# Ledger of designs, part 21: VHH binders against Formin-like protein 12 (FH12)

Target 1, 299 residues: Formin-like protein 12 (FH12), of Arabidopsis thaliana (Mouse-ear cress) (q9c7s1)
Amino acid sequence: MASNCEKMLSKIKIPLPDMLNAVLDLDSSAVIIDQIKNLIKICWSKEEMDRLRNSAGGDKEVLGKCEEIFGELMMVPRIEPKLRVFAFKVEYPSRVSDLKMWMHTIIAATKEITGSVKLFRIMQTSLTMQVLRGSNVECGLDSLVKLCDNVYLMHDFCKLLDFGNDLVHLEAASRIELETITNKMQELFDIEEEVNDEFLASENDGANFVGYRNVVHDFLCTIDGDKQLLNILYAEVGGLVNSYIAEYPSGVRFKEATNILTRFVETFYKSREEIERQAEAEKEILEKRKMNIKQNGNL

## First folded at step 4 (VHH)

Design s74 (framework vhh_7pa5_2)
Fold by ESMFold2-Fast, scan of step 4:
Structure s74 (fold): chain B 299 residues (1-299), chain A 127 residues (1-127)
Amino acid sequence: as target 1 above (299 residues)
Amino acid sequence: QVQLVESGGGMVQPGGSLRLSCAASGFTFSSYYMSWVRRAPGKGPEWVSTISGSGGSTSYADSVKGRFTISRDNAKNTLYLQMNSLKPEDTALYYCARDLSPEEYWQLLESGTFDYWGQGTQVTVSS
């Protein structure tokens, strides 16, 4: 624990009063987030600092520095919640940007999948070919799995039809976990609740904190507006995903479906490329044989 | 989750009748063309009959025309196949299948493409 306190002290690069002024102004441009997180950890260590002060053989110089910093922090009412609110604001734009990117990617990919006549024909042709060959396949997606697992079956399939990939967002979507989106949305709701709790509690901080309350209120207004837009996107994601997976047998998950489709696209093009290479090799051999026959005939 | 549960199969003598049912859940049943497909031991699947989402249009394989009647109850999300004048050649596992759309139906029918969504129900016609 003493080692942790010493490490935290070494990470504080600007004067503490300057950091606290930035926190109270919610000036996310003035301070590196890691420094704020270190201050939060120092706040959590109060009980351990009290224990170290009472222990025999503690490093009294390091402990004195920790106590000094803690003393300054405790001059600000509810400093730990204020530091967390500041940390939320620093991380906020990135958090919202990631959610928007992930949700737009899932929406785009799902619309591409459900709207692709080419993909529908691929799945139906694959399923029919395998059922006619005596395979017991559960659905179109299951048929694509079997194609990917059998090189000969895939080569036969590639001879029946071509596939121009119109699933532009599929690979990106296959890398996104729906649970991650749900968890990050819930984190945003928890953040809003914590910021609101601090805003309400700050009514008792006195006249010196009116400016702080105003900037926290502005932040809450920003969060509320973004939350409304994110909820609309999240509802669209849920609707599209549930509509899509409802078309498959029980147990098929969106991640599983997108992974199967991604693997199919990759394997299909790899097999197509190999078929083309084999055709070129045969053409070259045939041309060389024709040249040799012509050469020998001329002799 | 999409589920298709077939029932009503069994053992019957030549000339007998059976009524097959397919209970559908997990999708908007009335929006889809629905089909019956059968598979006899050692043979590939054979399309039997199709009905439009509204029930207004039906089509049948030549081998069953005049003997089988396809119908649906959209309020109960159930597809039916009434089989009359059964022959030994009708012995097969019968599957309930979903077609994507009316516009795609005719193209898919020529290519023989169907999605099997049910476990099937066994029909055996023998003396």
Scores: ipSAE 0.000, ipTM 0.075, lowest interface PAE 25.1, mean pLDDT 75

Design s77 (framework vhh_7pa5_2)
Fold by ESMFold2-Fast, scan of step 4:
Structure s77 (fold): chain B 299 residues (1-299), chain A 126 residues (1-126)
Amino acid sequence: as target 1 above (299 residues)
Amino acid sequence: QVQLVESGGGMVQPGGSLRLSCAASGFTFSSYAMSWVRRAPGKGPEWVSTISGSGGSTSYADSVKGRFTISRDNAKNTLYLQMNSLKPEDTALYYCARDLSLEEYWELLESGFDYWGQGTQVTVSS
């Protein structure tokens, strides 16, 4: 129990006063995030420290070190919320960057899919071929699944059509869950709310914290601006995905559709490479036979 | 020479019914499975239903199951599609198709011919 507190303390690498100054300045360049997370854990250990303090069997040396650090932390009003706000600022640029990347990828892939005359022609040809063969297929996407499951059918199909991969964002999009984007957007709203709560509560901290409040307010302004832009991007994703679902069969989830298309594109090119390799091997055999006939004719 | 002539389409209100026919000639009709395929405005072809040569087996797309019935009269060389409870989403040009071997299909694609013929237009509107 005391061992856990001691272990957390051993992970602090920068002097505590320097860390607290960085936290109050909201200076994300000055401190390692793991150190901040360790300080938050120490704040959570107050109940454990109170329990050990009231126990005659507690390790007095470890408790003394923990109490010293906790005492310094408690000199800062509402230190735990301040540490969390600082942690949010350190991690913030990566959160926004990831959301922008994921949403731009979905937008690009959806526009590529819906705008692809080549893909439409492929689905039409695949469906027609399989219907004329007497196969039961429900839609264009289902016909592509059946092509992927039958190597001979795919090889025959590859000989009929040449497909250049204009779906450059498809594979990346297939790795993105729409629910993950929704959840990460909600996390940003929750973070903004927590930062705002800390900003408001910090009004009661006194004149010595005016500088802190100013940097927290600056961070809130940054979050609000980014949130407005992300909301516009998120609305575009929703609109495009809904348009895609309306254009393609009901009941096929966007991720399922992108997975089917990704598998099709991958399988199509692998099959085409195999066909080209076999054709080249056959050409070499034919050339070798012609040379052997010429050489043996001299015998 | 295979000939397939579709008929029976028209304009109908939602909830209405239509019966499509396909007159076949140029081959032994009872020896081939037959299908209905439709093309809606701005969409690719969608398989609708298939019936075996004997008429003993049928299959349907989920979107029409329970509303459409495929049948055939081998004595008249005619394929039918009975369409009930029609919806605006059923608006399309409807084609009948004969099962082809892969080689026949390849020849057809290479020739660039429209194998399905003219089809019959079904328009469901209110």
Scores: ipSAE 0.000, ipTM 0.104, lowest interface PAE 22.2, mean pLDDT 74

Design s78 (framework vhh_7pa5_2)
Fold by ESMFold2-Fast, scan of step 4:
Structure s78 (fold): chain B 299 residues (1-299), chain A 127 residues (1-127)
Amino acid sequence: as target 1 above (299 residues)
Amino acid sequence: QVQLVESGGGMVQPGGSLRLSCAASGFTFSSYDMSWVRRAPGKGPEWVSTISGSGGSTSYADSVKGRFTISRDNAKNTLYLQMNSLKPEDTALYYCARDLSPEEYWELFQSGYFDYWGQGTQVTVSS
């Protein structure tokens, strides 16, 4: 990509020595993340720069500035890994926060599903109603799917039950893929491994990098502590999901079950609102008819 | 653990052909863009080609455009690079690289830069 050098130069706003000092201090408050991304790109563009210098057709002013920046960067041993470690630290808190939020949401939703006496009664009522009407229904969840697919059945069901929604985490959980949690956990482990590799490699950087090693080590200690907590939460997610699967041997995956229940709750309340609106409209019609009868009776 | 193992390198004469393979394991192969990157003696890494997770989109460096073809077999978790009309300047160690697909990661790193490299396979083009 020939234009990468120009893009990188346009985004450099902080003096390079100040950026390098922030990187070596792991000081995430001093540098915009986009500047670090651009420096990483410069490290990967060495051959492009060498090629353009030997070419008569290059933008020589832009090329000269990129070479100056690259020269300063290469004075730091393993500058590219150091820039990546800094980038990881900048975005690390949000990665951990997101994982905790997703896993707590799955845990809460699963406990709501398995612990809900109300949901049990809903499924039993739905199943019983449909079986008594001669419908072929395999289980409680299957009965809820059939309710959602048939407006007449849902309207009849709504007349039998009145309930508040205690499945408050269900919709949020239905938007979370378990594979996404697994992939994001793996990303954190990969980040830890890369940070550790840089920490070990930095042992031979010399006396001037003792401070850098200390802050990298502190970051590794933070990652290790968070990893322990996240592994506990991840194990709880796995245990609860497996328990749910064991209780519902119909082969319905957790994601499918949360989707069915979310759709049922939404469809149920929409149907109830429509029934209430229809009842009010019918009441108005009946009142008009009663007034007309009185007027006609007087004739 | 992500593992990438390249193979298919060797010695060929100018104008010859080689097909490189990369066997991937430890991740959902079809979910990630895959790239070939090469490193010639005394030079830094040069991006060669990228293919999307679905195989629907491909891109190539100007130096190899029209000569190289990237492809993948998601059922076999294997990436390929078909190299035709090889030149002495194609002599390099060729690496298989994974681009992370999750959007949050790529906001950290600009698109087209890599998080994992294989061990490499040597291609030597000499007369």
Scores: ipSAE 0.000, ipTM 0.091, lowest interface PAE 22.1, mean pLDDT 73

Design s79 (framework vhh_nb_b201)
Fold by ESMFold2-Fast, scan of step 4:
Structure s79 (fold): chain B 299 residues (1-299), chain A 126 residues (1-126)
Amino acid sequence: as target 1 above (299 residues)
Amino acid sequence: QVQLQESGGGLVQAGGSLRLSCAASGFTFSSYAMGWYRQAPGKEREFVATIYSGGSTYYADSVKGRFTISRDNAKNTVYLQMNSLKPEDTAVYYCARDLSPEEYWELLESGEFDYWGQGTQVTVSS
């Protein structure tokens, strides 16, 4: 029953002149994003406010304040699209930063995986060893899964091979869904289309909106530039993932493969640390025995 | 971790003046509207004045022309200059800020938050 406008007015002061100035200047430093999103919801609530106005039991004072705010907002042509453009600009740097981070992480991890001579030798050795022992293994990745499930075999494997952690981006990459990157890229393209639509429509707003049109145009130029760079990164991700699939044709998806490899690397280093701890314990026992012999001999 | 600390209250004779200060921390001060509220004995808390991020001001009718709200973004401080004080101005004065995105969601989900300072007592005699 309560409208978004009622909740906003009862709990939040709306600095409407400051907000409208920031929106028309596209000044993302001046306004809180959630207040802008609430104003967008208020624009959507016109029909709800009209319905509540016709109600006999409504809070007439609060509803009157909501109508006053709505009236002020509607003085600006296409205020809802303008608020959406502003919201896009506020959130835009984070969207681009996240996409760049995710794609660079996938690129780095994929290059580390496909370029690791040590990892290739480990998979080959693991596969050969398990086949010779009569295990039914289908590929190198499958052999690593089975290796991780066998503590004794893993310990023996660790003693045989020296494996430096060449896969520094692997864990981070295992948490990234390629579909999420695709979806977030599409969202960014949809945002560009909405901003362009508002830019074109704003030509009809009159002389008072020339400044607004200029800052919207600048934003579109920024989006176009970033879009070109992101498309280059996205193409590189696609190319590297395809190269990975070609070299490791395991039937598992890229994310599943990175999860298997992450588990292997974690298990390998835990096993190495346990072996080193055991070696240190044996060294201490031997040293204590030498000391006891020496002390007894001195008596 | 919003912190608001009021100061400058005290006892003053009718017709006198006081300047209240509110030192703010734990948020980007320049991005928020700041306000003053007061609560007289046995009354509900009432609005006194607000200053928006852009510097525009709005006052309750009862204080318009007598009180002046101002801010210093470099010092993260909001002020209330009170002139021509009346006995009716006797109250605890509270500093408040606008809601952040996180605080707005906290309010919607829990129904409880407290972005008020401890308040400062103003007593106008005679």
Scores: ipSAE 0.000, ipTM 0.068, lowest interface PAE 27.9, mean pLDDT 72

Design s80 (framework vhh_nb_b201)
Fold by ESMFold2-Fast, scan of step 4:
Structure s80 (fold): chain B 299 residues (1-299), chain A 126 residues (1-126)
Amino acid sequence: as target 1 above (299 residues)
Amino acid sequence: QVQLQESGGGLVQAGGSLRLSCAASGFTFSSYYMGWYRQAPGKEREFVATISSGGSTYYADSVKGRFTISRDNAKNTVYLQMNSLKPEDTAVYYCARDLSPEEYWQLLESGTFDYWGQGTQVTVSS
């Protein structure tokens, strides 16, 4: 327990007053986020410190240093919520950027999948062939799984069906978990609620905190604007994903579909590279034979 | 005038082997997929195996690992090597001029397929 407080102390790299000034100014350029998170943990350690003070065996030098820092922190009204708001502001731009990137990737990939005439033709041909040959396949995706397991049949498909680079966002989309997007959206909005609660509660902090309230309010306005745009993107993701999945048997998930398609595309291009490599090797052998015939004709 | 003539059927004990042959005439054999199908009494005809013009093979799950399809383009003949035979393999085996993947796409539009031989009986005793 005492060693956790000691670890937190060792990670504080700038003077505490300088950190507190940055927090009250919401100046995200002045402080490293890990230092702010360590201060939040120190605030949470008050109950731990109270327990250790009530025990006979605590390291009193470490406890003394933690109490000194805690004393300075407690001079600021509701310092813990203020530190959390600051931490959120530091991390905010990357959180929004990541969500926009992930949602745009899902949107682009889904539109590419549903809009690809080449993919449609390959899936329909594979499904039709396998069904007519008595294979127990439920849908086009199942047929692609079976096609991937037959190297020689895949080579035949590669020769007869020219599949292009239609699915440029598929691989990136296959690495994205929809649940992660949902959880990160919820986390962002829960944090907005916390920032708003701190803004409202700060009215009780006194006249010296009017400047702080103004910068928190500016941040809330930024969050509200981004929230509106993110909700529009999130709704589009949900609509496109649900429409795509509805075309398959119950139980097929978006992640399963994108993983199958990603494996198919990778296997298809590997097979095409093997066919092209074989054709080039045969061409080189023929050219070498032609050269040898010319040389032998001169001898 | 496509003609397909199967041979090599017979009676065999469970665990035994048979080799079926199909002699083809009336078309450019080397350019087509060739397949084997079977029909047990009172059941519909079912797929067994197919081989492309290039030698690529595809098997029904029930026979995979036990049966091997092959072709000899010089003899215009397709073969089915049947190993580890089971009583449930008992059926009339038919040779067929089969379709490419592109032709299979088109088959659903036409709804008809008629490129069969006369069949050869395979009976597996327990």
Scores: ipSAE 0.014, ipTM 0.348, lowest interface PAE 7.2, mean pLDDT 80

Design s81 (framework vhh_nb_b201)
Fold by ESMFold2-Fast, scan of step 4:
Structure s81 (fold): chain B 299 residues (1-299), chain A 125 residues (1-125)
Amino acid sequence: as target 1 above (299 residues)
Amino acid sequence: QVQLQESGGGLVQAGGSLRLSCAASGFTFSSYAMGWYRQAPGKEREFVATISSGGSTYYADSVKGRFTISRDNAKNTVYLQMNSLKPEDTAVYYCARDLSPEEYWELLESGFDYWGQGTQVTVSS
């Protein structure tokens, strides 16, 4: 069974000639990405289709349709690279948007952490409380870890002080892996290289591909500009992250620090809610008891 | 509410000059990088220039040496001075700023792009 071709046939929303025209026009609004990815897989499956043709197994109607599709695809010079360039263009805006969002989230969270007078107060109070109680802690982050691991200490801490959470980007930042940003930046640059390779190779495609070459060049200009801006953001992320973790013992990673802070915030509010719930329940019991005493005393 | 309003476009002869302005409101302008992008008929939006919150600038190779990006934080305005204009500079020019994480989330949910309406630049030969 040519699985990729079968998937393409089951999900065709646009005829193949129209898809190929959209690919050559680099018209990202005209085609669904899943269809393009299936066409790319069909290009990779030539050997598989040749094997299936020579066997008694498989769906003969589907195999026949797959061969027709493959034949039309092979009429376009370097169709597989062209399909990949098109797929890159379709997915490109979201790739850039995601990278900017992740990097801005890290920047915002780091600035919130380093600029938070409330967080500084929390860490100082936590550290002081634990040192006074005989705990051996090296820094504010270590003190927060110990608070999260000890319900009694956390309850005592919640009674000593309260705070409104001003670390609004912290939770989102804690879900972002810095390595993912690095890998996605590299992926975007690899995409630029692949698009550039196709642009250069397209010089040999003939007069019918001048329009294609022009739209690929326009796409390359877009990528180059975004790359420059993303490099600025990436440098800022690196600078802020390194400055922040330098405040802690060697070996503390950004992810570790943000996870500790996120866990602290979550644990603090859960403990606070529990304490308030218990206090309200006790108040209700006391009020009911007072009412009963007063009613009986009036007899 | 973030608003970006471009102005200063028009028709100019090759070799001429134009100065574009983008008036910003609804955010702390001085804290954000600002940029200019352009879109020619039938082409993708391409990067033109950017200026960081600290004043560092970067330019597309096609405009380097001819265009100058600048900002006035007191007026919440970013500018693009365009000199030695060529017919291939003909495009709608868009002002942009970096989006906050919340604005990226809203953009993804609504499908609305946060680009301004743009200003048309036409360079005749």
Scores: ipSAE 0.000, ipTM 0.132, lowest interface PAE 19.7, mean pLDDT 76

Design s82 (framework vhh_nb_b201)
Fold by ESMFold2-Fast, scan of step 4:
Structure s82 (fold): chain B 299 residues (1-299), chain A 126 residues (1-126)
Amino acid sequence: as target 1 above (299 residues)
Amino acid sequence: QVQLQESGGGLVQAGGSLRLSCAASGFTFSSYDMGWYRQAPGKEREFVATISSGGSTYYADSVKGRFTISRDNAKNTVYLQMNSLKPEDTAVYYCARDLSLEEYWQLLESGYFDYWGQGTQVTVSS
């Protein structure tokens, strides 16, 4: 099955020559990324194409079209690396944007957590009260886990404290994996290395590729600049996260801590809402009682 | 001057739908991550959804599967499509802009800063 070639044939939007021109110009506005990814996979399938050609069965029309596509691709020196560089260019803005959003969210949430006097007071008070009641609690986070299951204690905290806008980024941060950020940062470094390797290798492509080398060099300059800014954010994330988790028992991960806090905040707000509803119901009962006394008593 | 103007709020019955819009001006819209937050009476402002300049989206568990955030860079507008609305969704909905990488770099010593709109009221009747 030549599924990559079939995907190309079924969903092609622009002619292959126009696509290749866009690739050599690094013009990310001209083509759909899925078409480029299919072309990369076709490059991997040369051996599969050769094997499939020797098979008695199969779709001969599809095989003929695949050979035509492969022939055009092989006219370009090191076409697979060039397609990869183009794919990197197309996906590059979203990679940087996603990393910025994730890291900025972690930074904001961590600063909110460590800067919240109200959260600190809740954790300190909860820990102290639970220890005094004979509970074996190791830290503030452990106390919050137990607090979520204690309706009476939660009710008391809801009366005394509210978070304001202290933890607005917590929910978003709880959905972000630090390992994903690390992996995506490493991917940018790997991309830079692959683009640089292709830039160096392209010197052997001949005079017709001078323009291509210039646009690849421009892309490398863009990556280097963005990498510097992202490294600043990444260092801040690492510093803040490590400082925060160092306050808790060994084995507590940032994700675990943010999940506990997110559950606590959700439970806190739900409990406060329930208390408010109970207070309103009690006021309604008292008001109805007062009206009944007024209607049945002294007019 | 950063300006964010929300619209599309209103009164709707449970199970109904609304689409919120946020028109942005005073900055290069396509370069910034955008988000929606909400605040019910007597409650804290809570996260609803965010969309990066690259198109990645994240949602609060309470709205996942019901709400969809999207953007139109040509119109400098971010949208929140709200389906299967519940009385619990009743709140003032706010649009927000994140800091750019360059702005954040300049502000590392001063801390995080958000830009917010005025909000739009959504009321879901039972």
Scores: ipSAE 0.000, ipTM 0.152, lowest interface PAE 20.2, mean pLDDT 77

Design s84 (framework vhh_nb_b201)
Fold by ESMFold2-Fast, scan of step 4:
Formats: sequence, structure tokens, C-alpha cells
Structure s84 (fold): chain B 299 residues (1-299), chain A 126 residues (1-126)
Amino acid sequence: as target 1 above (299 residues)
Amino acid sequence: QVQLQESGGGLVQAGGSLRLSCAASGFTFSSYAMGWYRQAPGKEREFVATISSGGYTYYADSVKGRFTISRDNAKNTVYLQMNSLKPEDTAVYYCAADLSPEEYWELFQSGEYDYWGQGTQVTVSS
């Protein structure tokens, strides 16, 4: 209903001309993303407004206000594409930051996994222990899965060695899907194409839009530079993942391996804590027993 | 039925910190953007921060560097960590859900509405 348009109007906190100037300046500090979303919604609501006017059931004053705003928006050539470009600019730092964070996390975790002498020794010890006990196990990772599935095996394993956790990025990396990185990189490239299309289309907007085109062009240059850096990181992720696959060629996917290792680290330390708690509990029982003997001897 | 419930407000001294929580129910939380707004006495509601379904964040200039918005999809909860609080931050803080399509490049469907919680009071003494 008209209530949706009215609600959007109530959320626009700066005058429309000021907001349009911010859009044309690509000034992300002057307007919040919420206001941009509301303007895009208003562009879409033109169809609803026409429908409500034709039904004659709508609030005439509310419809008049929405019509006035739509009329002002339509004075700007391709206002909807311009709003989308502005929304992209507002969101842009977060998109780039997230991609860098995810890729650096994968890079760090992969280097920790492939470079860990401790992890190699752990897998070798686990594998040897289980083979000697008659278990059929194919590789180190498979042996870790079996340790996690059997509390008694894990308890016995914890008695054989001390393990300090140097896999500090592993848990964070286990939450990242490699395909999500690929999809978000593609989304960034698709959005850049939309920005470029608007830049090219804006060539015919006239003298009043020269400043707008200059700011959009500057933004495209920034995107191009960031894409070069992101592609370098993406190539490093691919190279390290491929190096990992080459080291563990038995069909375990990188994501499965990070999940197995994360579960092993968590289960190992849980088991160690439980062993320590049991030892403390046994100590307390022994001390209380000694006290009771002394107390009974006194009576 | 969409429900949003804020908690974590209170009285704090200037320079202090508070963490607000908003528990959401009645919709697929992980699919939609969540935000925080505030309203001081005699003023209109002011935007504070938003977080998309994908984790992208945006902050009002007045709170950038001091406030952090985050979400926990397993708990259907959005958080606002407020550091270096100022007397000017005194307001009722509201949680909001935007049930429009998350992507900026898509048009919205008819019937999608923003929903608001009841608010939680934050008072910063000087």
C-alpha cells in the first residue's frame, strides 16, 4: 500500500536536493546506505503508485507526496543506475576489506598447515599408533578422523605427546568457503561493469554532469587498482591450495582437510583438559580421604 | 510473526562501553540486513549502523571508529559494541530488520517492510 512509500519518506533525513547532490558527487560521507536503499525503493514504487491512483482507494495526500519525489528523481538522467553506482561506492570498502581478510586467512592457514613439522609428527604418530593396534587407516588425516570418533583412542594418543597449537588461523579458515571468495570476486567485477556502463552512458548528460563523470572515472581507476591487488591474492590462494592438494593427493578436498584438522585440534585440547580435570579430581578425593582418616583417628 | 527484542542498555560514564543485543524471530534471519537506529528525546530517529546478510557494514559518521556492528546467525542475534561513549550518544536504541532483497542491484517486492524492536535505553553521564 501507500504506507510503504510513506514509511520510506519518513526515513529520508536530508532534503532530496542535498541527497541528489551527494549522489552526483559520489560523496559517501554525506549519505548513509539506508537513504540510498529508500530512494531505489521509491524508484520501484512508481508502479505501485500508478496502481493505487487507478484504484481510487489510496490516501490522496500520501500519493501526492510520493509523486512529487518521483518527479524530482526523474529529472536526473538514469537516476536508478546513478543510485546503484553510489550504493556500490558506499559498500565498496567493505567488499574489498572482506575479500582481503578471507584470502589472507586462507593463505595464513594453508602456510601453517603445510609448514607445520609438529602437524606432520602428530599425523605420523597417530597413524603409527593405530596401525600397530590393528586399525586399517590410509593416511594421516584419516587417522585424525578416527581419533576424534573414539574417546579412548584420543585419550591414549594424548598420553604419547604434547602438542602446542601453532595453527592459529585454522578455525577462521574453516568458516570460509573458497567458492564464496570466487563468487564475491565475480560480483565485484559485475558491479564494476555496471559502473562503467553508467560512466559511458553519462557522456550524453550535458555540462551539468562533467563533475559527476570525473568522480565516477576516479572511482573506476580505484577499482582497477584494487582488482590488480585482489587478483594477486586470489592467485596466491589458488597456488597454495593446489600445493596442499599435491601434498595430500588421496582425494581429500581442502575444505574437508581444514574441517578435519579444526575438529582434531578442538578434540585434542578438550581431551587433554578432561585428563587434567580427572587428575585434579583424583587428587582431591585422595586428600579428602587422608583428612577423613586423620579426623577419624582423632575421634 | 516478526519479533525483535533489544537488550544490554543501561547507565554508563563517558568513555565507557556497552554491548547491545537484538534477538530476532519470525523470519529467516541469515537472509536479511539488520541495523541499529537511535532516538534522543525531542529528536527524530537517527541511523547508527547496518550489517548485510553477507556481513558488509556501514556506520554513521558520528559513530565510525567507536561502534562495531556484528551478527551471529546461529543465535539469530545482531550486536552493537559501543566504545568511547559520549553524552551525545544518550538515546533509546532500536533494532531494525530490512526484509527487502539484500542486494542493492535488485528491485524490492511488494509487501516487504522494515520491522522495529521496542528499544533499549542508553544513558551516558558526563
Scores: ipSAE 0.000, ipTM 0.103, lowest interface PAE 19.8, mean pLDDT 74

